# Designs tried in a protein design chat: VH-VL binders against Vacuolar protein sorting-associated protein 28 homolog 1 (VPS28-1). Part 24

Target 1, 209 residues: Vacuolar protein sorting-associated protein 28 homolog 1 (VPS28-1), of Arabidopsis thaliana (Mouse-ear cress) (o65421)
Amino acid sequence: MEVKLWNDKREREMYENFAELYAIIKATEKLEKAYIRDLISPSEYETECQKLIVHFKTLSASLKDMVPNIERFAETYKMDCSAAVYRLVTSGVPATVEHRAAASASTSSSASVVAECVQNFITSMDSLKLNMVAVDQVYPLLSDLSASLNKLSILPPDFEGKIKMKEWLLRLSKMGASDELTEQQARQLHFDLESSYNSFMAALPNAGN
Key: E = the ipSAE of ESMFold2; O = the ipSAE of OpenDDE; V2 = 0.75 times the mean of E and O plus 0.25 times the DockQ between their complexes.

## First folded at step 13 (VH-VL; framework fv_ontamalimab)

Design k5 (from m6 with heavy chain E55Y, light chain S32R; at its last look DockQ between E and O 0.04; V2 from the best seeds 0.00; counts 0 for: pae O 8.2 > 2, placed apart)
Fold by OpenDDE, look of step 13:
Structure k5 (fold): chain C 209 residues (1-209), chain A 121 residues (1-121), chain B 112 residues (1-112)
Amino acid sequence: as target 1 above (209 residues)
Amino acid sequence: QVQLVQSGAEVKKPGASVKVSCKASGYTFTTYGINWVRQAPGQGLEWMGWISASYGYTDYAQKVQGRVTMTADTSTSTAYMDLRSLRSDDTAVYYCARDRGWLPYYGMDVWGQGTTVTVSS
Amino acid sequence: DIVMTQTPLSLSVTPGQPASISCKSSQSLLHRDGKTYLYWYLQKPGQPPQLLIYEVSNRFSGVPDRFSGSGSGTDFTLKISRVEAEDVGIYYCMQSIKLPLTFGQGTKVEIK
């Protein structure tokens, strides 16, 4: 008697993606617990946590139609990973980064949007550092960044960061699904992200960083 | 049911512009992209471009680059294709088609009924 | 641009007999994820195109099992095991491995 878990290749891929998502959430939960218990250094924690966040963002973006709600996903599978869900979905940054940010006064009533922007910048930059340079990896991250920047009303429409992200998204959209950024392209994108991030931070009220 | 309904036939003079609408229903509009494909009389299918309904990002075919603008109104779940500086060789049936994914890589699974655009002196 | 070449351009088939259409791409349509981004469409007379096959060999919802797709890399085939009157129309292959999306010339299938 043969038991089939899936009917076709797409279903198989779906299950594989779900398994990967499950694994990321579990790994993040374990990492959060280890950090809280001082079993790992802040530096090591931050590095590993950032990797998981980047991976999560890339995967969740690709699964947005199938998994529109990560919390519901975690509940459905009874994962009991509240720390991971908070870190990956609510915070979006390592605890160490979050604490540093909290040490500085809240910038405005749109603090949540600012945090989202910061999160998306860091995620995008770190993704490149992890050599995640495929179009289907980079595009969703930049798309989210662009969207978050547009939510922030204090940034003008001609904000350099907005323009650069749009240009890159357009460029990426013209590339093939199998294409990857060259080393030079990745370096340029990272530079553009970093410069945009700096200008973004400078544009924020009470920017004392 | 998932459906795309396009605007009616258009007759235009050379040099004029045409704007075709494509109203989506039966699904979350912002979760998928919209492709535009045209077909000249007795000819094959030609991809014109793609728009992400989520953020409005677009990519156009080189043949229509500079003359076409695709837009999406999320409040009405309607996509638009504006083609300017019309020429006789723009005479065709224009289709909107839903992409199966967030990128234009996953094929088109739902098509509009088509809009006939005739360009003649 | 990726060039898609179909053969034959026209096919006349006796009802109940099989039909085969070839599609060749100028470059590989295989993605690093293991999927091949080749699609088949049928355009019946007076209608918009409709999706038949996605990713080389997967039948779209509602497509009869007499339709099958195969192939790899740059060579692809659509087969109809038993052609019916309702299968009359123009068949198109399409690639989506890179933009712009490109179609084959189309193959007109008629009944003898």
Scores: ipSAE 0.014, ipTM 0.561, lowest interface PAE 8.2, mean pLDDT 88
Fold by ESMFold2, look of step 13:
Structure k5 (fold): chain C 209 residues (1-209), chain A 121 residues (1-121), chain B 112 residues (1-112)
Amino acid sequence: as target 1 above (209 residues)
Amino acid sequence: QVQLVQSGAEVKKPGASVKVSCKASGYTFTTYGINWVRQAPGQGLEWMGWISASYGYTDYAQKVQGRVTMTADTSTSTAYMDLRSLRSDDTAVYYCARDRGWLPYYGMDVWGQGTTVTVSS
Amino acid sequence: DIVMTQTPLSLSVTPGQPASISCKSSQSLLHRDGKTYLYWYLQKPGQPPQLLIYEVSNRFSGVPDRFSGSGSGTDFTLKISRVEAEDVGIYYCMQSIKLPLTFGQGTKVEIK
């Protein structure tokens, strides 16, 4: 004897998707509460929360035509799952990951210094591309770049760019103001700037991986 | 293709009840909610309530709360509206209308033909 | 309950001329999800209502491009660029930002 609530396979699949969405939201709420109550380690929480978020993203994408707003879904069915809705819909990442991202945001003063570094790299490379190779043209550019790199605390003291720019500044300081870099020196400086810029960009914290 | 077909017109006396059926075809019944809307002669549209076809969850307009029951039978793809303790001001055309989603918020894209209910002594 | 107020309540239009219907809600229809929950329906004589415009400005399938919707917040407009004989009927706006769903009083459009 077969007991059915539906006419066909598609109706059954849509009913099951409803139940699955409901279950993910409920499970996430329980997990969030367990984490707040210290009933689960941060590591275990993060692993399980990531699984729920991945599952939720896949399911919600497949249901976008039927229920484009999950908040209204939870509200309509009186789920009382505000932590889950925040986690799944608003945040999109586990609480542990969110807290690490907030710690990165505390370097907002560093964003200004990073922009200064980028500008100084670009100005230096563009100037060489325009064949501005006199010591009195190059020295100020590298001095500004070196100073901005030294302001940026996330870079190690032995960062390639800091070392290379100091070496160039020392070399230039031994030359006359109107002396020009040789063609070979200019190519080497350009290479060192490009290499340092690439290393600098790789050393920055990344968003949107 | 997609259709909502309602039961026929009814004439009732005050104090009686009426049950209007709304049979869906051409789509997956559990995908969309069903609204009930009525229109008194010469008047505008009045929402009466909504039912989730998948779970049978309902929300009713305050004016008819306590007198109306909405149900859904997924095995026959049919929604029902049972209105009790009829009064003369319940005389109206009653429509079922499919919402564009699971919830009652996305607009009513398919309407039944309407069922005229007349309540008179 | 959110009150929906339509103006005018009646329009008599020469064929081929434009028509404009205003709908004002007692509360904003913008939800925190970024959508505005306003809808337009046409009820032709002797027929059930039919959906014309969903979410302020989107024409429903099969609706001619002479129909357009606009507005935001609490103030909305339906325009018919050139009224045809088949456009006669009663136009309703509706909100679904909250339950109960509520309709405007209707605007009867007829041909002169």
Scores: ipSAE 0.146, ipTM 0.593, lowest interface PAE 5.3, mean pLDDT 85
ESMFold2 (binder alone), look of step 13: mean pLDDT 95; pTM 0.964

Design k6 (from n6 with light chain S32R K35Y E55K; at its last look DockQ between E and O 0.05; V2 from the best seeds 0.00; counts 0 for: pae E 5.3 > 2, placed apart)
Fold by ESMFold2, look of step 13:
Structure k6 (fold): chain C 209 residues (1-209), chain A 121 residues (1-121), chain B 112 residues (1-112)
Amino acid sequence: as target 1 above (209 residues)
Amino acid sequence: QVQLVQSGAEVKKPGASVKVSCKASGYTFTTYGINWVRQAPGQGLEWMGWISAYEGYTDYAQKVQGRVTMTADTSTSTAYMDLRSLRSDDTAVYYCARDRGWLPYYGMDVWGQGTTVTVSS
Amino acid sequence: DIVMTQTPLSLSVTPGQPASISCKSSQSLLHRDGYTYLYWYLQKPGQPPQLLIYKVSNRFSGVPDRFSGSGSGTDFTLKISRVEAEDVGIYYCMQSIKLPLTFGQGTKVEIK
């Protein structure tokens, strides 16, 4: 009958929307991991990530009254999708777009890129000395550092700092946003940052005339 | 009118089970979470668990984990709480309460009238 | 489990006078989303609890404006600016930052 049919269709729609929310978060997490592991091209990643973000925004708007906080949704179902939550909820744009926006905001000269790298190294090391060890505090710092190192063409492709920071970013991507580095992990990261910084400074041209 | 109507009072012996029903009306049952809260005589409120009405996902308080099963029947808009291996300290009024959202975090805005369960030898 | 501690556990109030109830949590109730997950309920004699305040300071629909909530972090307060006969009952604070949901011990409010 009409009342029963209306209720069944509305209930099916709600069921499908909640299931789709779960699926979008999971798919985004897998896409983010594939990107950081270099398993897909930046172009393909950006296209797929943008599709997921658009779908997510539409779906979350329709569910806003019932699921007003997506992070609480992911926590309750123990989804372990910190990269997806950052991408979909905090950032709102693909990682490739995020990094291009940061690069566009700076002077692109070699000297400006070197200054950006130094700033990112120092900020990361100082943050650890101040015991800022939560994943959501550390991940952006290392992401910024990795991006700035990749822009600097005078560094070898296999520069230690590029490799080490990618490894740390992968490790952090497997942790929850509110998780903290252990004391041992924080000490190791600080050591890796200092070692990479010394190697970076040694690789720079001499400034003297 | 939004309401939750619970089944009537129960008297049980230790070791028995009780199944309390909670029938919802006046809203779309599957869009809100259902909490179960109990209150021992002269005592405060104790959360027992929560169920997602249409998916059936549950989270139980550790004190009752292994003894409780919460279910929902979407065709009758009714939630159930089955508490097994009853003990005398399970004597309480048992409430079902609708959360303001899907998840159990947003406050319980509609409460059932309560079901008194008495466990005595 | 997050422990919720209410003080006082009982109070007698002359009609028309203010009342204040404290609720302290063993952990911060502030979530990274910027919201604080603290709630107040009133259980009138012979009735189930009813929601008064959600997310620290927001009055639920139909709750008189003489009720107000405040606080942050771990320290919260419910105030009744002028107590009326219909306000008699037991007041509970509750946290929902983590499961299991936990309540304070309750504060019994009576008219003297």
Scores: ipSAE 0.179, ipTM 0.614, lowest interface PAE 5.3, mean pLDDT 85
Fold by OpenDDE, look of step 13:
Structure k6 (fold): chain C 209 residues (1-209), chain A 121 residues (1-121), chain B 112 residues (1-112)
Amino acid sequence: as target 1 above (209 residues)
Amino acid sequence: QVQLVQSGAEVKKPGASVKVSCKASGYTFTTYGINWVRQAPGQGLEWMGWISAYEGYTDYAQKVQGRVTMTADTSTSTAYMDLRSLRSDDTAVYYCARDRGWLPYYGMDVWGQGTTVTVSS
Amino acid sequence: DIVMTQTPLSLSVTPGQPASISCKSSQSLLHRDGYTYLYWYLQKPGQPPQLLIYKVSNRFSGVPDRFSGSGSGTDFTLKISRVEAEDVGIYYCMQSIKLPLTFGQGTKVEIK
């Protein structure tokens, strides 16, 4: 006899999404603790943290109506994952990226925006490397990147990276749910992202890599 | 409450243009897109296009491509559909409808009351 | 474009009796994420369409439980277990897996 925890397909979907969100938050908490305890290298931490952030951003975007507040979600389920919540919601970037940005920027506000831009570039590029080429995966990442770039006042309105991201977002907006980037399109997007990232880093006052 | 309120009925001559408005309320306008769907008298539903409220990106059905322009004013939370070079077969009730997500493939959960556009010589 | 075909185009039902509407798509509506992007709408007389079912079998908020959706791939069905007077109108299936969005022809449901 099969025991079901849900009454219908809607409830099932809800529980599945909640379980996935729960898992991401728990995994992030574990990763943060491991990093703080020097159980993993900074490079390993950054790689794994970026993966989790990518998944979190994708899932949270799809759950924006159902779960509008991640902190509340964590509280409701008594997750006791404050490090994960900070990393995923407040910071939005790996600790290593946050620290590098803080070291290169004189102001906390500028540092956080720069870190956000860096992470959104890396997240977008890594997503493509992971063959996440569906429109519903790529669009929110590029949208976040575009928004982040616009927060940085030192970048002019005609910054090449801004223009390229807008062009891609326009192209993606004309695609359907089942549509995926072709291999050629994915390569071109990755190239555009990398080029934009390099230009972005060059535009920073103290390009501390 | 979430609702979409459209402008009133229009009567136009062939070759003229019509601009229909759709005012949104009860939700953050920029977080959802707007679809436009029309229905000729006694006929079925026809998707015309979609616009993202924040970015202003659009996609139009091929049948109206070149004659339609969709816009969104975030300051007034109002979407507009401008249809040019009107002909008799454009006579229909025009609906604006909110999509359930940031792209137009999550379904339409809120509809305007419709705007009747009549094209006659 | 994906073609949506409904059958029947009209249906007359005695109150309290069940009704069934079929919708077929020219290609699969199954997405890689495991969900199928098929929707059902009801347009009551003199009103705009309203969402009934999303993703094949999920009832939208406020929709009575006498409505149910099923199907997979290219074949879908909307069922009304006990038709009521307020259920009169035209039912449309819609696909959103690819642009342009496309609707079925509509099925007119009337009461005998």
Scores: ipSAE 0.035, ipTM 0.606, lowest interface PAE 3.2, mean pLDDT 88
ESMFold2 (binder alone), look of step 13: mean pLDDT 94; pTM 0.959

## First folded at step 14 (VH-VL; framework fv_ontamalimab)

Design j1 (from n6 with heavy chain W102F; at its last look DockQ between E and O 0.36; V2 from the best seeds 0.00; counts 0 for: pae O 2.6 > 2)
Fold by OpenDDE, look of step 15:
Structure j1 (fold): chain C 209 residues (1-209), chain A 121 residues (1-121), chain B 112 residues (1-112)
Amino acid sequence: as target 1 above (209 residues)
Amino acid sequence: QVQLVQSGAEVKKPGASVKVSCKASGYTFTTYGINWVRQAPGQGLEWMGWISAYEGYTDYAQKVQGRVTMTADTSTSTAYMDLRSLRSDDTAVYYCARDRGFLPYYGMDVWGQGTTVTVSS
Amino acid sequence: DIVMTQTPLSLSVTPGQPASISCKSSQSLLHSDGKTYLYWYLQKPGQPPQLLIYEVSNRFSGVPDRFSGSGSGTDFTLKISRVEAEDVGIYYCMQSIKLPLTFGQGTKVEIK
């Protein structure tokens, strides 16, 4: 990059800002490459990357009018710093943080679905215990349970609990809304729910895994 | 009012050089880039290159690479385009045009009136 | 270089009638920043070009609302809802997704 030297203070400041932006992008690119190549530890990378990101954010904000697009800045000056651009502009966080966040999100989503399944199992079983055996009472509960079970990719399609719930839903669909399960049917459903619940819990990964 | 005023028409011999000026006014000269676009008689528009008025960074079209030099004088808010080794096919109206941004890619929003350059033996 | 192809190259329109100009690019003009870098210019007779539309569909300041731009990727259109006498000239599309900047061949719009 060919840069002019300025005598005016304002111009000089602009020059310095541009130079700094250029330097930050280049430094970030080198850092990203070093990290990918395991030349730097994750902790060191994260620390240095965070510093660069903070500096970048401050500088880019000040240059918003002049440099509204950092990608175009990099392209204009043929910087070939795609990793840096992604890190600074798109991600905004160190790669280590990004990966942790992704891992946490996946864990939380799975946990939330598991919790939903548990809740639906309990609700269904409790409803039966309360002698809520009308089709219009039972069907929605089983439907919700079936749906929640299907959200868990760790459960195979042929998971017994899924199959049983589908079978019950099909059976209930052939009944009238005001119809009630017989005592025998209610007992069987409760048994199926309980067995499915146990199988479900057994299929869940341990908290330590 | 933002405006670009170019130098007058030029008649040159083949092999000669021409330097066209483009004086900017009505805005901060260093905050926008300058493009040069030419138009041969009866033809379309051809981008020649771009210069950052601030730092003087340039990017030229391959077709004129090696023969063109773009400069910017911040003290006079004037951009210059120097084209060397002129050929007959360089005969055209040459325009300077301000980029909408500090960097290229954002389109040209203000144009000079054009400078006719005629190359003839 | 990205090739810009305009169609038609010439258009004769009755005043008050609509006009449509197509511009196709040899490559996508969609940038990773989400912007599409397609511009429209009008060059009136004896005048320098003037910016009409920037980034596909944004009218430049002072441009009448009868002008509209649309499109995506590689296919773009400039429309004039009601052509006026002052709209006579040559229209150019231009890409700036990458250097060098390239223009279409131009579309000459005349009044019948």
Scores: ipSAE 0.118, ipTM 0.640, lowest interface PAE 2.6, mean pLDDT 91
Fold by ESMFold2, look of step 15:
Structure j1 (fold): chain C 209 residues (1-209), chain A 121 residues (1-121), chain B 112 residues (1-112)
Amino acid sequence: as target 1 above (209 residues)
Amino acid sequence: QVQLVQSGAEVKKPGASVKVSCKASGYTFTTYGINWVRQAPGQGLEWMGWISAYEGYTDYAQKVQGRVTMTADTSTSTAYMDLRSLRSDDTAVYYCARDRGFLPYYGMDVWGQGTTVTVSS
Amino acid sequence: DIVMTQTPLSLSVTPGQPASISCKSSQSLLHSDGKTYLYWYLQKPGQPPQLLIYEVSNRFSGVPDRFSGSGSGTDFTLKISRVEAEDVGIYYCMQSIKLPLTFGQGTKVEIK
């Protein structure tokens, strides 16, 4: 025959894949620009962008030997598609998804640290009410509380709770492990914990924003 | 055996044109780029341009932009370089060279034997 | 265009002795893909160039292990640990970080 079937199939696949790669990069650039200019809703953008990303991943994998670097492809053909290259190669997710993930990570990280601080305050105050006043019982509680307060960057370094707990930890470090706080010391520590807890709650961002 | 075989030496007058051929064998022609590099007598190497054997996209050095046309014929696995409006300073050995990749960034691993073009009044 | 500067331009070496060639680029050859686009070629007398080293330090197929490439930033070196008669010729560095591809002026290596 005139042609070899293996060569024709391989050659046809190469042409189709190359044309599709170029088209996907161009379409993604147009979609990214439309989104930035508020010409498409976030929902419509996300749906179309996800389709392009999925198609791109399949296509780039099939072209890996011929085009191992998509950035170099775009540079060579002078495509001027920096938003598309970022989206398809660097990010791998739609801008709307990327923004939600960043916001969620920031919120979850802060909320988890706040919850840890609250837990440590309550545990420390409850332990004193149960008359756990030996140094080897109290020191770990205040150490955990101090560590959690230091994790929370919204608190200033001179926050009352940080200062007071460090002072108590220093006092306890000079005592023997089986030594007990006096009744006066236990009352003062309880007061310092409650005062610091109230200040902590007042320092938190306003809920509902 | 992977090989690039070029057309024979040419003697031309200023103002004429020359077309150098570069026939590839031993590999799939459309999967690698072809560079053209020239070397004037006693001088170093000068890149002239590149062609995608896949679809014929080209990029030319500014010094020869407007005077050069590079083409590829996939049916004969042959690349061509056509240089017009020849000058005496176009006297050189002209090489075709296969890039290690589809795009022109990965090094030239197979070179033709060279075609001497002499431009003399 | 990226200027590639080789030193020395000529090198005369006693057989069996080492040789070293420097190549400096006018811009960084590191691409955002993590690769550095620097290549070395040898042109033996009467022959076309042949690839020796790709991407700074990788020997091309069939190249003896007495050839080694190194470098970072804009500074690159080709070393021949023990020069043999068959190593005579002109050595070129080349960049492909951006088009047009540009070569150094060449370093002619001769045997004393």
Scores: ipSAE 0.436, ipTM 0.796, lowest interface PAE 2.5, mean pLDDT 88
ESMFold2, look of step 14: ipSAE 0.366; ipTM 0.748
ESMFold2 (binder alone), look of step 14: mean pLDDT 95; pTM 0.963
OpenDDE, look of step 14: ipSAE 0.084; ipTM 0.634
ESMFold2 (binder alone), look of step 15: mean pLDDT 95; pTM 0.963

